# Ledger of designs, part 5: VHH binders against Proteasome assembly chaperone 1 (psmG1)

Target 1, 272 residues: Proteasome assembly chaperone 1 (psmG1), of Dictyostelium discoideum (Social amoeba) (q54wb6)
Amino acid sequence: MFGFEIQPVRSRNWEIEEEEDQEVVSVEIPKPSISFVNDNYKLEFNNNNDTPFNIIVSTNGSPSIFVKGCFESNQFDEIADISYSDIKPLKTTNTNTVLNNKCTVYRHKIEKSMIFITVQYDLPSERCFGFTELVLNTFKNVSQVLVLDKILNTHYLSQNYTHPIPPFTRAIFNSLFKNDYSLTPLESSNIIENLSASFLTICQVKYIPACSILNLYESHLNIESVQSFTPIVKSIYPQLFNNSSLKQEDITSQFKLMINALNKRNDKGMYM
Below, E stands for the ipSAE of ESMFold2; O stands for the ipSAE of OpenDDE; V2 stands for 0.75 times the mean of E and O plus 0.25 times the DockQ between their complexes.

## First folded at step 1 (VHH)

Design c03 (framework vhh_8h63_2; at its last look DockQ between E and O 0.18; V2 from the best seeds 0.00; counts 0 for: pae O 16.2 > 2, SAP .74 > .668, placed apart)
Fold by OpenDDE, look of step 2:
Structure c03 (fold): chain B 272 residues (1-272), chain A 118 residues (1-118)
Amino acid sequence: as target 1 above (272 residues)
Amino acid sequence: ELQLVESGGGLVQAGGSLTVSCAASGFTVSSNYMGWSRQAPGKERELVAGITRGGSTYYADTVKGRFTISRDNAKNTLYLQMNSLKPEDTAMYYCAAFRGSYPLYEYWGQGTQVTVSG
């Protein structure tokens, strides 16, 4: 299919010695907190161990845009926010607050076991373990965790993908995850970072099936980058895409709005 | 082949200190997410400390302020300095390395037993 020799990018963490010389971070980091929109939710999740949860965590950029734009707002309840006390709000030049510096927890209105967590900012690696622990401690009886993430690498070429040019998706599974969704594994091992790495790691230890679904794309976000998640997520949750009320034009428009918002993001003063 | 060998465990009095080590072969410790997990009899394994490739560290609340995870790149060794040990810290301690494209496997050695007497 490819008219060129596919060469993986030298990005495997354990094979790259140059990446080892990173600064050690020893700064005290505030513990993240989850705030439910009401006490009823808090009570519910503290006591609800009967129904397993599927948690989809989307990282900043195309994943979160996909989640928030692909599904109608009326399909989900916003049930909580996760925050750090020392993280400032994200500033954008867009007056329409489509994407901001939030970590919002959503629950599907019909399928209440389906939880989305959208992280709409870059969470530093040193905060990821705490974040993951908070999530997994809050939402007990988790059946699986899916992390929608991204890799900004225009030079990365997988050995087997249908589209000759990024964006395309790959996945990394922990040992407990059952790939019933025909996810294509990432050829370059463990190039994932931050939240994905944290979730896979901690889920592994906690014996929770987990998967990181990685969108590989260029530095600039486009519609294709966001849409690349669609086939995979449909395979996982086909029922979410059967809504006749969803218009492709509306979804596309929403994506565009969010992309524009993200592109106009001002990251200055992100942290105190 | 990836191999982890934990050492340094033993019997220690409450309030004491102990350092456990993990000698790695087949991979570079500093290039991986590494951690220490422990398992007490009848309990689930728990991650008590983690260190990222960048050197960021994480600690479980139960050990925060008492334990320090570190690495020696030259020796390709991971360490867990445990201070102010408590009886509840008694467990088999495992060095954890996560490798693989799919699935991502957790690798660990035979573990090292840490016993804290009251």
Scores: ipSAE 0.000, ipTM 0.196, lowest interface PAE 16.2, mean pLDDT 78
Fold by ESMFold2-Fast, scan of step 1:
Structure c03 (fold): chain B 272 residues (1-272), chain A 118 residues (1-118)
Amino acid sequence: as target 1 above (272 residues)
Amino acid sequence: ELQLVESGGGLVQAGGSLTVSCAASGFTVSSNYMGWSRQAPGKERELVAGITRGGSTYYADTVKGRFTISRDNAKNTLYLQMNSLKPEDTAMYYCAAFRGSYPLYEYWGQGTQVTVSG
């Protein structure tokens, strides 16, 4: 079980969601909105579903590249977009990039209970609870949430130094999630934040099993980071891979294109 | 600075009722995801009730229909009303504030002891 928290000042700061000082000018945290592609989807998902949904949330970077590279081509129906008034999408939507600054909700064409949410914008920490609440209020019956996320190696705490050379994965999950998949738990000295933390927390309150898979990476993204999700997602949801019409070489090519786009942008950021 | 103080525990006969309270200081209960957890001797801590910022309530199957979580914004206090108490409800009850980090960082004070005799 988790011992005494090492960084209580950080938890205290994020616990306060309303204004701390009556003399401080109010700064409204922007709220997310969901827009369905058509009214038929809006009606369908507003009703209670007899079959519960499994939701996979992928954050920006290697998690979104993994989901888009494996499944987007011919396996997804786009059902909705989650947006903020102050987060502008890129002018052009390019299917071989995760730089479109959008959040898209997909349903798997064959496994209709599988919902994918690819968050391709950098969501500020103060917005993560509002985002998570919108998702869980939109999908009325949820069996499980799986978050695919990442953590920079310099933020990772390990006591034994016997862990693999990055990239590798760790799992962190709420008390309701049953680890029947031989996932390696994140070492207890680590504290996660942002979307993984908000989903694990709110799912715990709502009695929904939830797990976050964290890719540990160094400063540049490589194909091994993206591929680190494959054995884990295949173990948890093997049905997602049984009906794939894509060859592994095609999936690998998509990963490389998206990785190159992200790495090129990072290189350009160094030239002022 | 952040403080959660549990109170209202005691000895009660099976079938009876009891309300435990959690007074908060340093933050507001209405702005946070809040809950009640309990720990019986020799058992792991169990979250028994939760309330979202919007006021939606959730309960563990073990207490559903018997316990009610609520809050009083004016008093900045969280409550757990426990009805139809059973001997297996005997535990130390802790107030929990769910924060922006994970694992769940709960204020783990001394709690309030509830003992149900049969």
Scores: ipSAE 0.238, ipTM 0.590, lowest interface PAE 2.7, mean pLDDT 79
Fold by ESMFold2, look of step 2:
Structure c03 (fold): chain B 272 residues (1-272), chain A 118 residues (1-118)
Amino acid sequence: as target 1 above (272 residues)
Amino acid sequence: ELQLVESGGGLVQAGGSLTVSCAASGFTVSSNYMGWSRQAPGKERELVAGITRGGSTYYADTVKGRFTISRDNAKNTLYLQMNSLKPEDTAMYYCAAFRGSYPLYEYWGQGTQVTVSG
């Protein structure tokens, strides 16, 4: 290591100099902010001390397509946005709402303990702790977090060198989450990152049950990957599927529209 | 084989300071989400500080402003500097590496005891 190198300038301690170099390289991390659509929501969540919430966080891509297409918009109230000053929202059409570059917070109109957070921008790893901290401090009394996320096929490490066939999902959950569902754990050689990592880490600290559901995706998203979330979410939160009048054909059509929009954007090389 | 070895624990008076360290072998601390957790008597293990691959840090509310996590890439070592120590900080402190498997922070060492008296 560098501890045995002699330099022409005065240096008091290589450990101290290494730590100072890390301090000099540090950059200010943008902080997220939450903006409620009205003051009544702001007051309700600031004063919450009795009602536990269940939070479903969906990351960009197939997880947010599932949330936006599987449930009717009239089942939810938009209650807040989570924004960064350097991330600009995009105007969308009816066919590409998944590409709005926004993070929108929804509350179920009937199951009022259910909060959905659709994160439709990508967050680099350095922002994920701050984002997670904002969410958990805003809602304060959180009983459970479910993260719907994805893992790129080329990053997945199979323990036995076998390649799984879609529909493919894996789960990672903290010790507080009871797996009373037939979730397949992610193989131990894999590393989870970003929002799944930050939510699981911080929820462990705060004694909140948390689970991340990861679907395997390829560079061209297919509908089976989006559909793979349905049985899992239904097993964990069956109440979200009560009294739905939305036909499966309509859900499938919504998925296809949003998948086409996302694949078209990716074919333009925005993430390649 | 992946190993994490903690050191630097001991007995400290309330209001004092202590630095614990964690030497890693078999992987690079800067390439992983790393953290310090602690387990006090009668409590479950909890994460008190974390650091991302890019160097961003997390602190539990009970230690924020008093504890500082850092790393030395040349020594492949993670540190936790603990200032203004309280008796409530008494715990076994564990270094952890985040891996994508159940449970979270699959690899950690034997821990180092920090005891704050007074």
Scores: ipSAE 0.000, ipTM 0.231, lowest interface PAE 14.3, mean pLDDT 76
ESMFold2 (binder alone), look of step 2: mean pLDDT 80; pTM 0.810

Design c04 (framework vhh_8h63_2)
Fold by ESMFold2-Fast, scan of step 1:
Structure c04 (fold): chain B 272 residues (1-272), chain A 119 residues (1-119)
Amino acid sequence: as target 1 above (272 residues)
Amino acid sequence: ELQLVESGGGLVQAGGSLTVSCAASGFTFSRYAMGWSRQAPGKERELVAGISSGGSTYYADTVKGRFTISRDNAKNTLYLQMNSLKPEDTAMYYCAKLIYSGRTWGDYWGQGTQVTVSG
């Protein structure tokens, strides 16, 4: 279940990183806080809900571009922000939400049990546990967590030299998640990190099914990387796409706009 | 290096009680979810109890209502109190750190402590 026999070369690298993290024992790790956009949402989500929530967490880059491009323009109610005192939002307009260095929580306008959390900042590994606990303590009755994440292809290990040409997806899930969606499991030689690992582990402890979908991509962010999530998310949550008033052409245009905005900022040496 | 040292196992009669303990060192205990897994001869290892850094608990259906997991962050110690023990509870019990820090996901396991229930 939770047993993980560390690969020889990966084990040594992991041990070094683990030792470095543990040497910071005396330093206080910043805690996240959640701020609801109004008191009505705060009261609603402080109550125990009869209908379980499905939570989709998207990390920065292609995962968040996918979520925002598909749904943000006309299908989301913004309900909360998750912030840290030492992570400063970028001063920008609502038209540049992928550049805002914020974590925003949305509820789907029609599928009220669907919660989306778009993490637009780089969350250090030592903070992922606290972030995950805040989310699961806030949304108390959780049916399933789906994390949309990414891995650079140069860090991906295949069992053979042959593998699909990037971009493509791999899945990793805890023992409670049933793979009824023909997801290709991540090859056992690979190690996941950060927010995906935190959600998979804490959800297992809390008896919540959880799955992380990893987009494997080359160094350049392109539309194919963003679109790699489409068939998977449609398979798991087809109801999210039945209520869309947007045409595929409009969604594709949103993806291109957001990709261009991120690439322009990266070209200037600016990091989110 | 990271170390988890289990203790408190032993032979106990069916219907009895036993508490096993795990002393953790080499990492910030309070930041991690911790758990107890067990493995009986010829069977798969199973997670029987888990506790988050915030104190939320999980129990496998096989032990629910009989076992209680707890933690003492000041002492870096994890506990599993086992009541109404059954012969089927006979196993090697392992303390687990459920998240690896840094850039990896997985579990770190201790040496284990043997619990034998006669009956």
Scores: ipSAE 0.024, ipTM 0.342, lowest interface PAE 6.9, mean pLDDT 76

Design c05 (framework vhh_8h63_2; at its last look DockQ between E and O 0.01; V2 from the best seeds 0.00; counts 0 for: pae O 13.9 > 2, placed apart)
Fold by ESMFold2, look of step 2:
Structure c05 (fold): chain B 272 residues (1-272), chain A 120 residues (1-120)
Amino acid sequence: as target 1 above (272 residues)
Amino acid sequence: ELQLVESGGGLVQAGGSLTVSCAASGSIFSRYTMGWSRQAPGKERELVAGITSGGYTYYADTVKGRFTISRDNAKNTLYLQMNSLKPEDTAMYYCAAKYTLWSPRGYDYWGQGTQVTVSG
């Protein structure tokens, strides 16, 4: 999270249709690109490959804090970066891990079907479709997508409570995903216009099971919201928690450091 | 609370070998990813080598094949074996530690450093 942008959104052009013979003025929607860290990965993912991939996408804030603090980097290879020409990475030599403005793609070294995508820049809703298409076209044979995401407390509509109580977690999933994990569905009054929505929609069309896990967040993050992802991800993908030497104390300390950095940035940003 | 104390620095001739050590105290050493960084005269501090709590090692391109990082969890000690030393290896060498590779500022704990000087 980088705070509220003063710049107005330049395009909400939901009605652009190229097949009609009209004078349509199109505002450019920036498109993402993927850069592999070496030619071997580029060749592997461009070749015909029957290996199924399970993709976990974490959005900016608590979802990416969870991924970066919960898993040892030794368990993963960094294989690619997904970038936009108008989003510049922050230098990491003097910046913490939650404030890098990058989207990094990781592959698990042992469970090689497991792909993590940590999206540490904010994507406006108009870019989510293009981002999702790039991901699903790059990894050709995708067997399941899990999106770790968030919903702002002021946007959440509760049927059973006037004040949500942490830890608060909700799920939304397409008809192909089987909820064998006791996930609590998001109440039907809520509307989603984010990366979760684009993955769920496009995965439905492509016959890919997809689930989004949404935690509740406020402008001042609580550690319990980050921690709420752990039992869910462990239930869905227990293999990710093998061969780790991290103790819970270490994980908790890393979460706190990243939360403090994010809360400090948010406290200095716009509050409107 | 983790305290790191380097030792083993000194003067060596080019082509020679030297081992620097880092003793850790005040916390459980085996939990940490450990690393060596160096700062040469007039240069920025740079990562030299790292070793995770699980034993995976990584090296800067400038030292790969010449330097070996290792750890002894029973002795709470990190080592850097430096072979085929060159004058450009002259630097203050710092021991560092973190819980995960993805920590906010790279490393959370630093020692005071040990000087390695290579003359040609």
Scores: ipSAE 0.000, ipTM 0.177, lowest interface PAE 12.9, mean pLDDT 77
Fold by ESMFold2-Fast, scan of step 1:
Structure c05 (fold): chain B 272 residues (1-272), chain A 120 residues (1-120)
Amino acid sequence: as target 1 above (272 residues)
Amino acid sequence: ELQLVESGGGLVQAGGSLTVSCAASGSIFSRYTMGWSRQAPGKERELVAGITSGGYTYYADTVKGRFTISRDNAKNTLYLQMNSLKPEDTAMYYCAAKYTLWSPRGYDYWGQGTQVTVSG
């Protein structure tokens, strides 16, 4: 016998939440569009390239703060944005770009096979597959996808209902990704319905290795949550940290600035 | 909770078409992400097509352009329309369901399968 998968206690009333009816979509799901900064980039990425791309997708919050804070914008070429007709960009302050409600695509200036996609808006689960399809159709010949994502600790379900003090990380990956990095897999009782789910699913079908790193955090965004990505990304892509002109204290200062701006926006979100 | 029963398999000549179906009972069918997997003798099971609760479809490159997955939530039925069949498509075809887009468990519910044999 294989054994049982039965949890001894259901701590989150998960069955009750699932008894609620799923929404029946009566309207067509909005499709994303990609707009290149110039026609030269559009032409370049329309043609097949023998060099495979490595794509790093970062969701809103700690993942995008990590990417933007660790890597100077002057080391990246902004090549495109991905938009939806019903998601309006927000006016950003001159000192912080993480609150723009945009999805920006960057290419590393030195490691030109590295593509970064920072998703500053929250995508409903029904849009995640269309988004993923657009990305993988745009960047032909993909070697690997790494998704940097987050999960609120109160939504996390551990195998024995005992879990570490946040922040910590969990990994999910398809059968093609080789875990040479000592990543701790997400416990089997958990479910994912966001961009991590769509990238893992579509990459599996397309035979592309894919991994998502989930930062588990408390209700308040803190620097430790952002910094939890550092050793993992350095292990998977050490070349990204070569030739960095930004000092660690400057990176930390950028993290703090972005965290402060995001926390202020979240506080004001309770007011009309 | 969900029970899945496949039907519609059979013997088809190369180049022919066949539709297999999967009837669901138990839990609310419309809540589930559905998929079709296949397994040929001596080979690993592979996912060939999926459809989300919202109706988004995805396909393995081996069947893209030839197979079409669809669902009828009013009839609690999943379909796989297979066109331009090749001998390499010969396999047991399994219907599968999961409540979420992704879980470390994979698909939560599986049917017993329906055999498709393509001669040529």
Scores: ipSAE 0.315, ipTM 0.679, lowest interface PAE 3.8, mean pLDDT 80
Fold by OpenDDE, look of step 2:
Structure c05 (fold): chain B 272 residues (1-272), chain A 120 residues (1-120)
Amino acid sequence: as target 1 above (272 residues)
Amino acid sequence: ELQLVESGGGLVQAGGSLTVSCAASGSIFSRYTMGWSRQAPGKERELVAGITSGGYTYYADTVKGRFTISRDNAKNTLYLQMNSLKPEDTAMYYCAAKYTLWSPRGYDYWGQGTQVTVSG
C-alpha cells in the first residue's frame, strides 16, 4: 500500500510585503451633482424652505422595479438627475446605451412633497455619503426618508439565519424613526451597507427619521420580492395609491416584464 | 474582534482645543467605518462625527466647523480634533467602529470612553 505521503504544502511565509506606504493619495471621491430638468425646478427647491419633503429612495433591482412598475408614469414628474462625472454609461452592442449611472429624481404630481429617487446602479460605498448629502441638501426640509433596498439571501443566511419566511422584507431604521407600521426588523443590522447605511446614518445626525425596507432576494429575482414592497409602502404612504388607475394585474405584469428584462441584462452585465 | 481604547480626554477651557484618540487593535482597522459619539450626563448618547473606510467624513451640526475627525490606518488610530470647545461639549467621548447606523445601538465595537470637560 504505497502511502502517498502528501508533502505538507510548505506554508509560503507570505512575507507580508510591507505594503509600501502607498501614499493613500486621498483620491478625492468625486462629488455627485444634481441637474434639474429646468431652471424652474431649481428655483423652486432653492426657495421652498418651508415645504416638508418625504423622500423615497430605491436602489437598483427589485426596489426600482417596484417603483417603476407600481406607479403610473403619468403620476410623476421627472425633475432632475443625479450623476457622477466619472461614471459613464455603458454602451451596449446595440444602438442602445445602457445607463449604468442613472439616478433619476421624480416628484409626485399630486403629492408634490413626495420625492422619488431611483438609483439604477450599485453606488460604491465610498460615494454613498456624498450622494445622501447632496439629496438632503437639495431638499432642505426633509420630514422622512424611506430607502427601498435589497439584501441577498446568501448574505443574510451567512449570519446563521434560516431561510426567511414571508414577509420577504426586513426593516432597519434610525432612532428617530417610529415603527408604527409593525415592520419586521432586520435581525442582522451589521450587514447593511451602501446607500441604506448612508441615509440612515446621515439622517440620524440631521435628525431626520429614516427607514430602510430591505427586500430579501435570492440569486434570481422573483416577483414575490418586488411585490413585498407594496403592503409596506401602502401602509406608510397610502396617499400614493389612492389615485392609481392601475389594476393589480397590470402591475404584476409590469413586474414580470421588468424582472425578465433585468435578468436578461444581468446576464450580459447590463443594468436597466 | 476589534478593541478600541480612547485617550486624550481632559479638562480644557472654553475656546480651547483638545484632540482625543482611539487606538484600534485586533482587526483590519482600514476596513471599518469609525465614529465618535458622546454622552453628557443625563443626556442620550449622540453621534458627533464619522469617517468611512474611504475617508469620507460627516459631522453633527453641533460640531461642524469645529471638530475634525481623521484616521491613520497605518497606526490603527482614530482622531477627533476639537477646536473652539464649549461647555456644551462636555461629555464622555466614545470611539465606535463598524457601525451601520448613526445610532448608539448600531455600532459593532465601542471603546470605554474618554472624558472631556470644558470649563466656562
Scores: ipSAE 0.000, ipTM 0.202, lowest interface PAE 13.9, mean pLDDT 80
ESMFold2 (binder alone), look of step 2: mean pLDDT 84; pTM 0.845

Design c06 (framework vhh_8h63_2)
Fold by ESMFold2-Fast, scan of step 1:
Structure c06 (fold): chain B 272 residues (1-272), chain A 120 residues (1-120)
Amino acid sequence: as target 1 above (272 residues)
Amino acid sequence: ELQLVESGGGLVQAGGSLTVSCAASGFTFSNYYMGWSRQAPGKERELVAGIYSGGRTYYADTVKGRFTISRDNAKNTLYLQMNSLKPEDTAMYYCATGPLYFGSKDYDYWGQGTQVTVSG
């Protein structure tokens, strides 16, 4: 080797290492962070839970209007926010919380094993896996995940002539989820993306049953889109509606107020 | 546990052909979207091909017309047939399972990868 003589020995290892040390253009995907409302919640969710959690994730638009309109007022404890450094909250009022550009984590006041995550920001596709990992690493004992989501593109239905007129719902679920609820499965030729895809995939790997309910709709937000979730969520989690102090007419009124706020902003050139 | 095991990589001359395979276990393969991604030294990871449970396929423009993705649901195996290989195809090839968004890199994979080197 080198040590027996003063004449330099040429090694190709430096050429390989030098090439590896060359500057590479990297795309940095921002990571989410979770902030608990108080240290008591932070401590509680860091400890082992004997009773597993059921998680309902609702995406932007009709899914989050459904969750907030049904439960937000007197049935939720706010426990945490999930944020990104580059996603800025919008100033909001109590009548337009669906427009706050925030992700809030709630626990049901009575059904304390029920966790709700309302994602009110537009989460880029490349961030969905990191978001899902954070959620499942935070709530370590999970019985089931239900994702409430939407699909704008109706072209992907299996038969163009015999499909229902939007809005309507389809379900897609991993191999661990039992369809005891007569949910209509999404036709196999359809693409699943974003949070629905990341939760279904990561939950399968972590041995957690997961189901996504997809509201198929045209670009206009209407009350039918929001109400499409009602029979399905009542079938899967009837206990959430047994303790409701709100009349259906009051819930419908909340849906209309939230829809009106979104439509008013869209008419002013704001994103839905 | 979910596992993806890639095989079939190697050294091939420019203009040659190679088939890489992915053996899947631990999940109901036939129900999942599957794909192939690759990463060359100093470059970002690229999704090159995807296939739905029903057989519909997608390809990156860089490989369209040269690569063919296919699946055998009875064998729980995913394939990528690579024809007319170029030195620019040199990369570590990874088997991926959903979600697959054609044109996006937001996907998970559980495979260790198989190296394809094209000389010439």
Scores: ipSAE 0.000, ipTM 0.137, lowest interface PAE 15.4, mean pLDDT 75

Design c07 (framework vhh_8h63_2)
Fold by ESMFold2-Fast, scan of step 1:
Structure c07 (fold): chain B 272 residues (1-272), chain A 120 residues (1-120)
Amino acid sequence: as target 1 above (272 residues)
Amino acid sequence: ELQLVESGGGLVQAGGSLTVSCAASGFTFSSYWMGWSRQAPGKERELVAGITSGGSTYYADTVKGRFTISRDNAKNTLYLQMNSLKPEDTAMYYCARGIRSTFYYGMDVWGQGTQVTVSG
C-alpha cells in the first residue's frame, strides 16, 4: 500500500495536548468538595465500606434526563452534592431538575448498593481526574462504574469513513469490564475525553471494571437519544426496573417534558 | 513484543530523593501517554503521575509538588523523579502505557514493577 491514509486522530491529539498545556500553565485547577445531606450518611460512607457499590455517573443532557426520568419519582434518596466554588447553581424554585447546574449524589431506595451521580454542570477536562478521585475515595469498595455520556457526531470517527445517522450508542470499557451485553464497541480511531476518560483510566488502576456508554447525537436533543440508554441499562442492571412503580407512558412523558425544557433554555433561535 | 521494564527502585531515608525509570520497547513510544502507578501492601493501586505524548502532566494530590514525571522519546524511556520522600510513599511502582494516545484512556501494558522503600 502507498500509505495515503491521513490519520485525523493525530490532529485531534495535538488539539488535546495544546488544551492540556494551556491548562497546566495558566491557573490552579479548582478542586471539588462533597457535602452530605446529613451526618448519618457522612458517617455511613466514611466508616462502613463492606458492601460493594455500583456507581452510575450521568453527564448533562440526555444521560441526566434518562436517569431522572426513570428513577426520580420517590426512588432516590439524595445523599450528597459535589460542588466547586466557581460553579454556581442556577436559581430555580425546583432544585431537582435537569437545568440546575448541580451535581447530586443519590442512592436507590430499594437497590441500596446502587449509587447515582448526576453531573449537570459542564466540567472542564482538567477537573475530571480530581472529580473522579473524589468519587472513588468517598465510595470505597466499588464493584463497577457505568458512565452515561454523549459525543457530538462531528467528533465521531467511523471505521469505514462513513458516518451512521445519529442518535446511536457506542461503548468503551477498560480491560476489567466483561461485555456480556452485546454492546457495540467504540471504533478504535476515536479518543474519549472528560468524565468517561477519567473514570475508565482511574478505575483500571484501582482494579474496578468500568464502562462508558456514549450517545452519539447531531446537535439538538431528541427523545430517541434519551431512550437509547434504556435497553443498555436494563441489560446491565435489570434489577433497577423490577421494582419501578412508574408506567412506561409516565417515563416517556417525563422525558418529553425535560427535553422540551432543556431545548427551550439552550436554543437561542436561528438569529440569536 | 510489547515490553516495559522498570528500574531504579531501592531503599531511601525519609526526606531523600530517588529516580525510577521505565524502558519501553515494541511500540511507537512517542505516540502514547504513559503513567506511573503504585501499590503498597494492603492498599489499593493508585495512579500517581501521567504524561501525554505532547508532554502535558498529571499528578495525584498525594505526590503533587514532590514528584516529577518526564519522558525521553529518543531513548523510549519514562522517568519519575521523587523528592521529599515519605514513609507513605513505600510501594511497588509500575510503569504503564495508555490504551490510546490520550492521557485519560485506560492502560493496556504494564511492567513488572520496581520496589521503593522509604525508611523513617
Scores: ipSAE 0.012, ipTM 0.324, lowest interface PAE 8.4, mean pLDDT 77

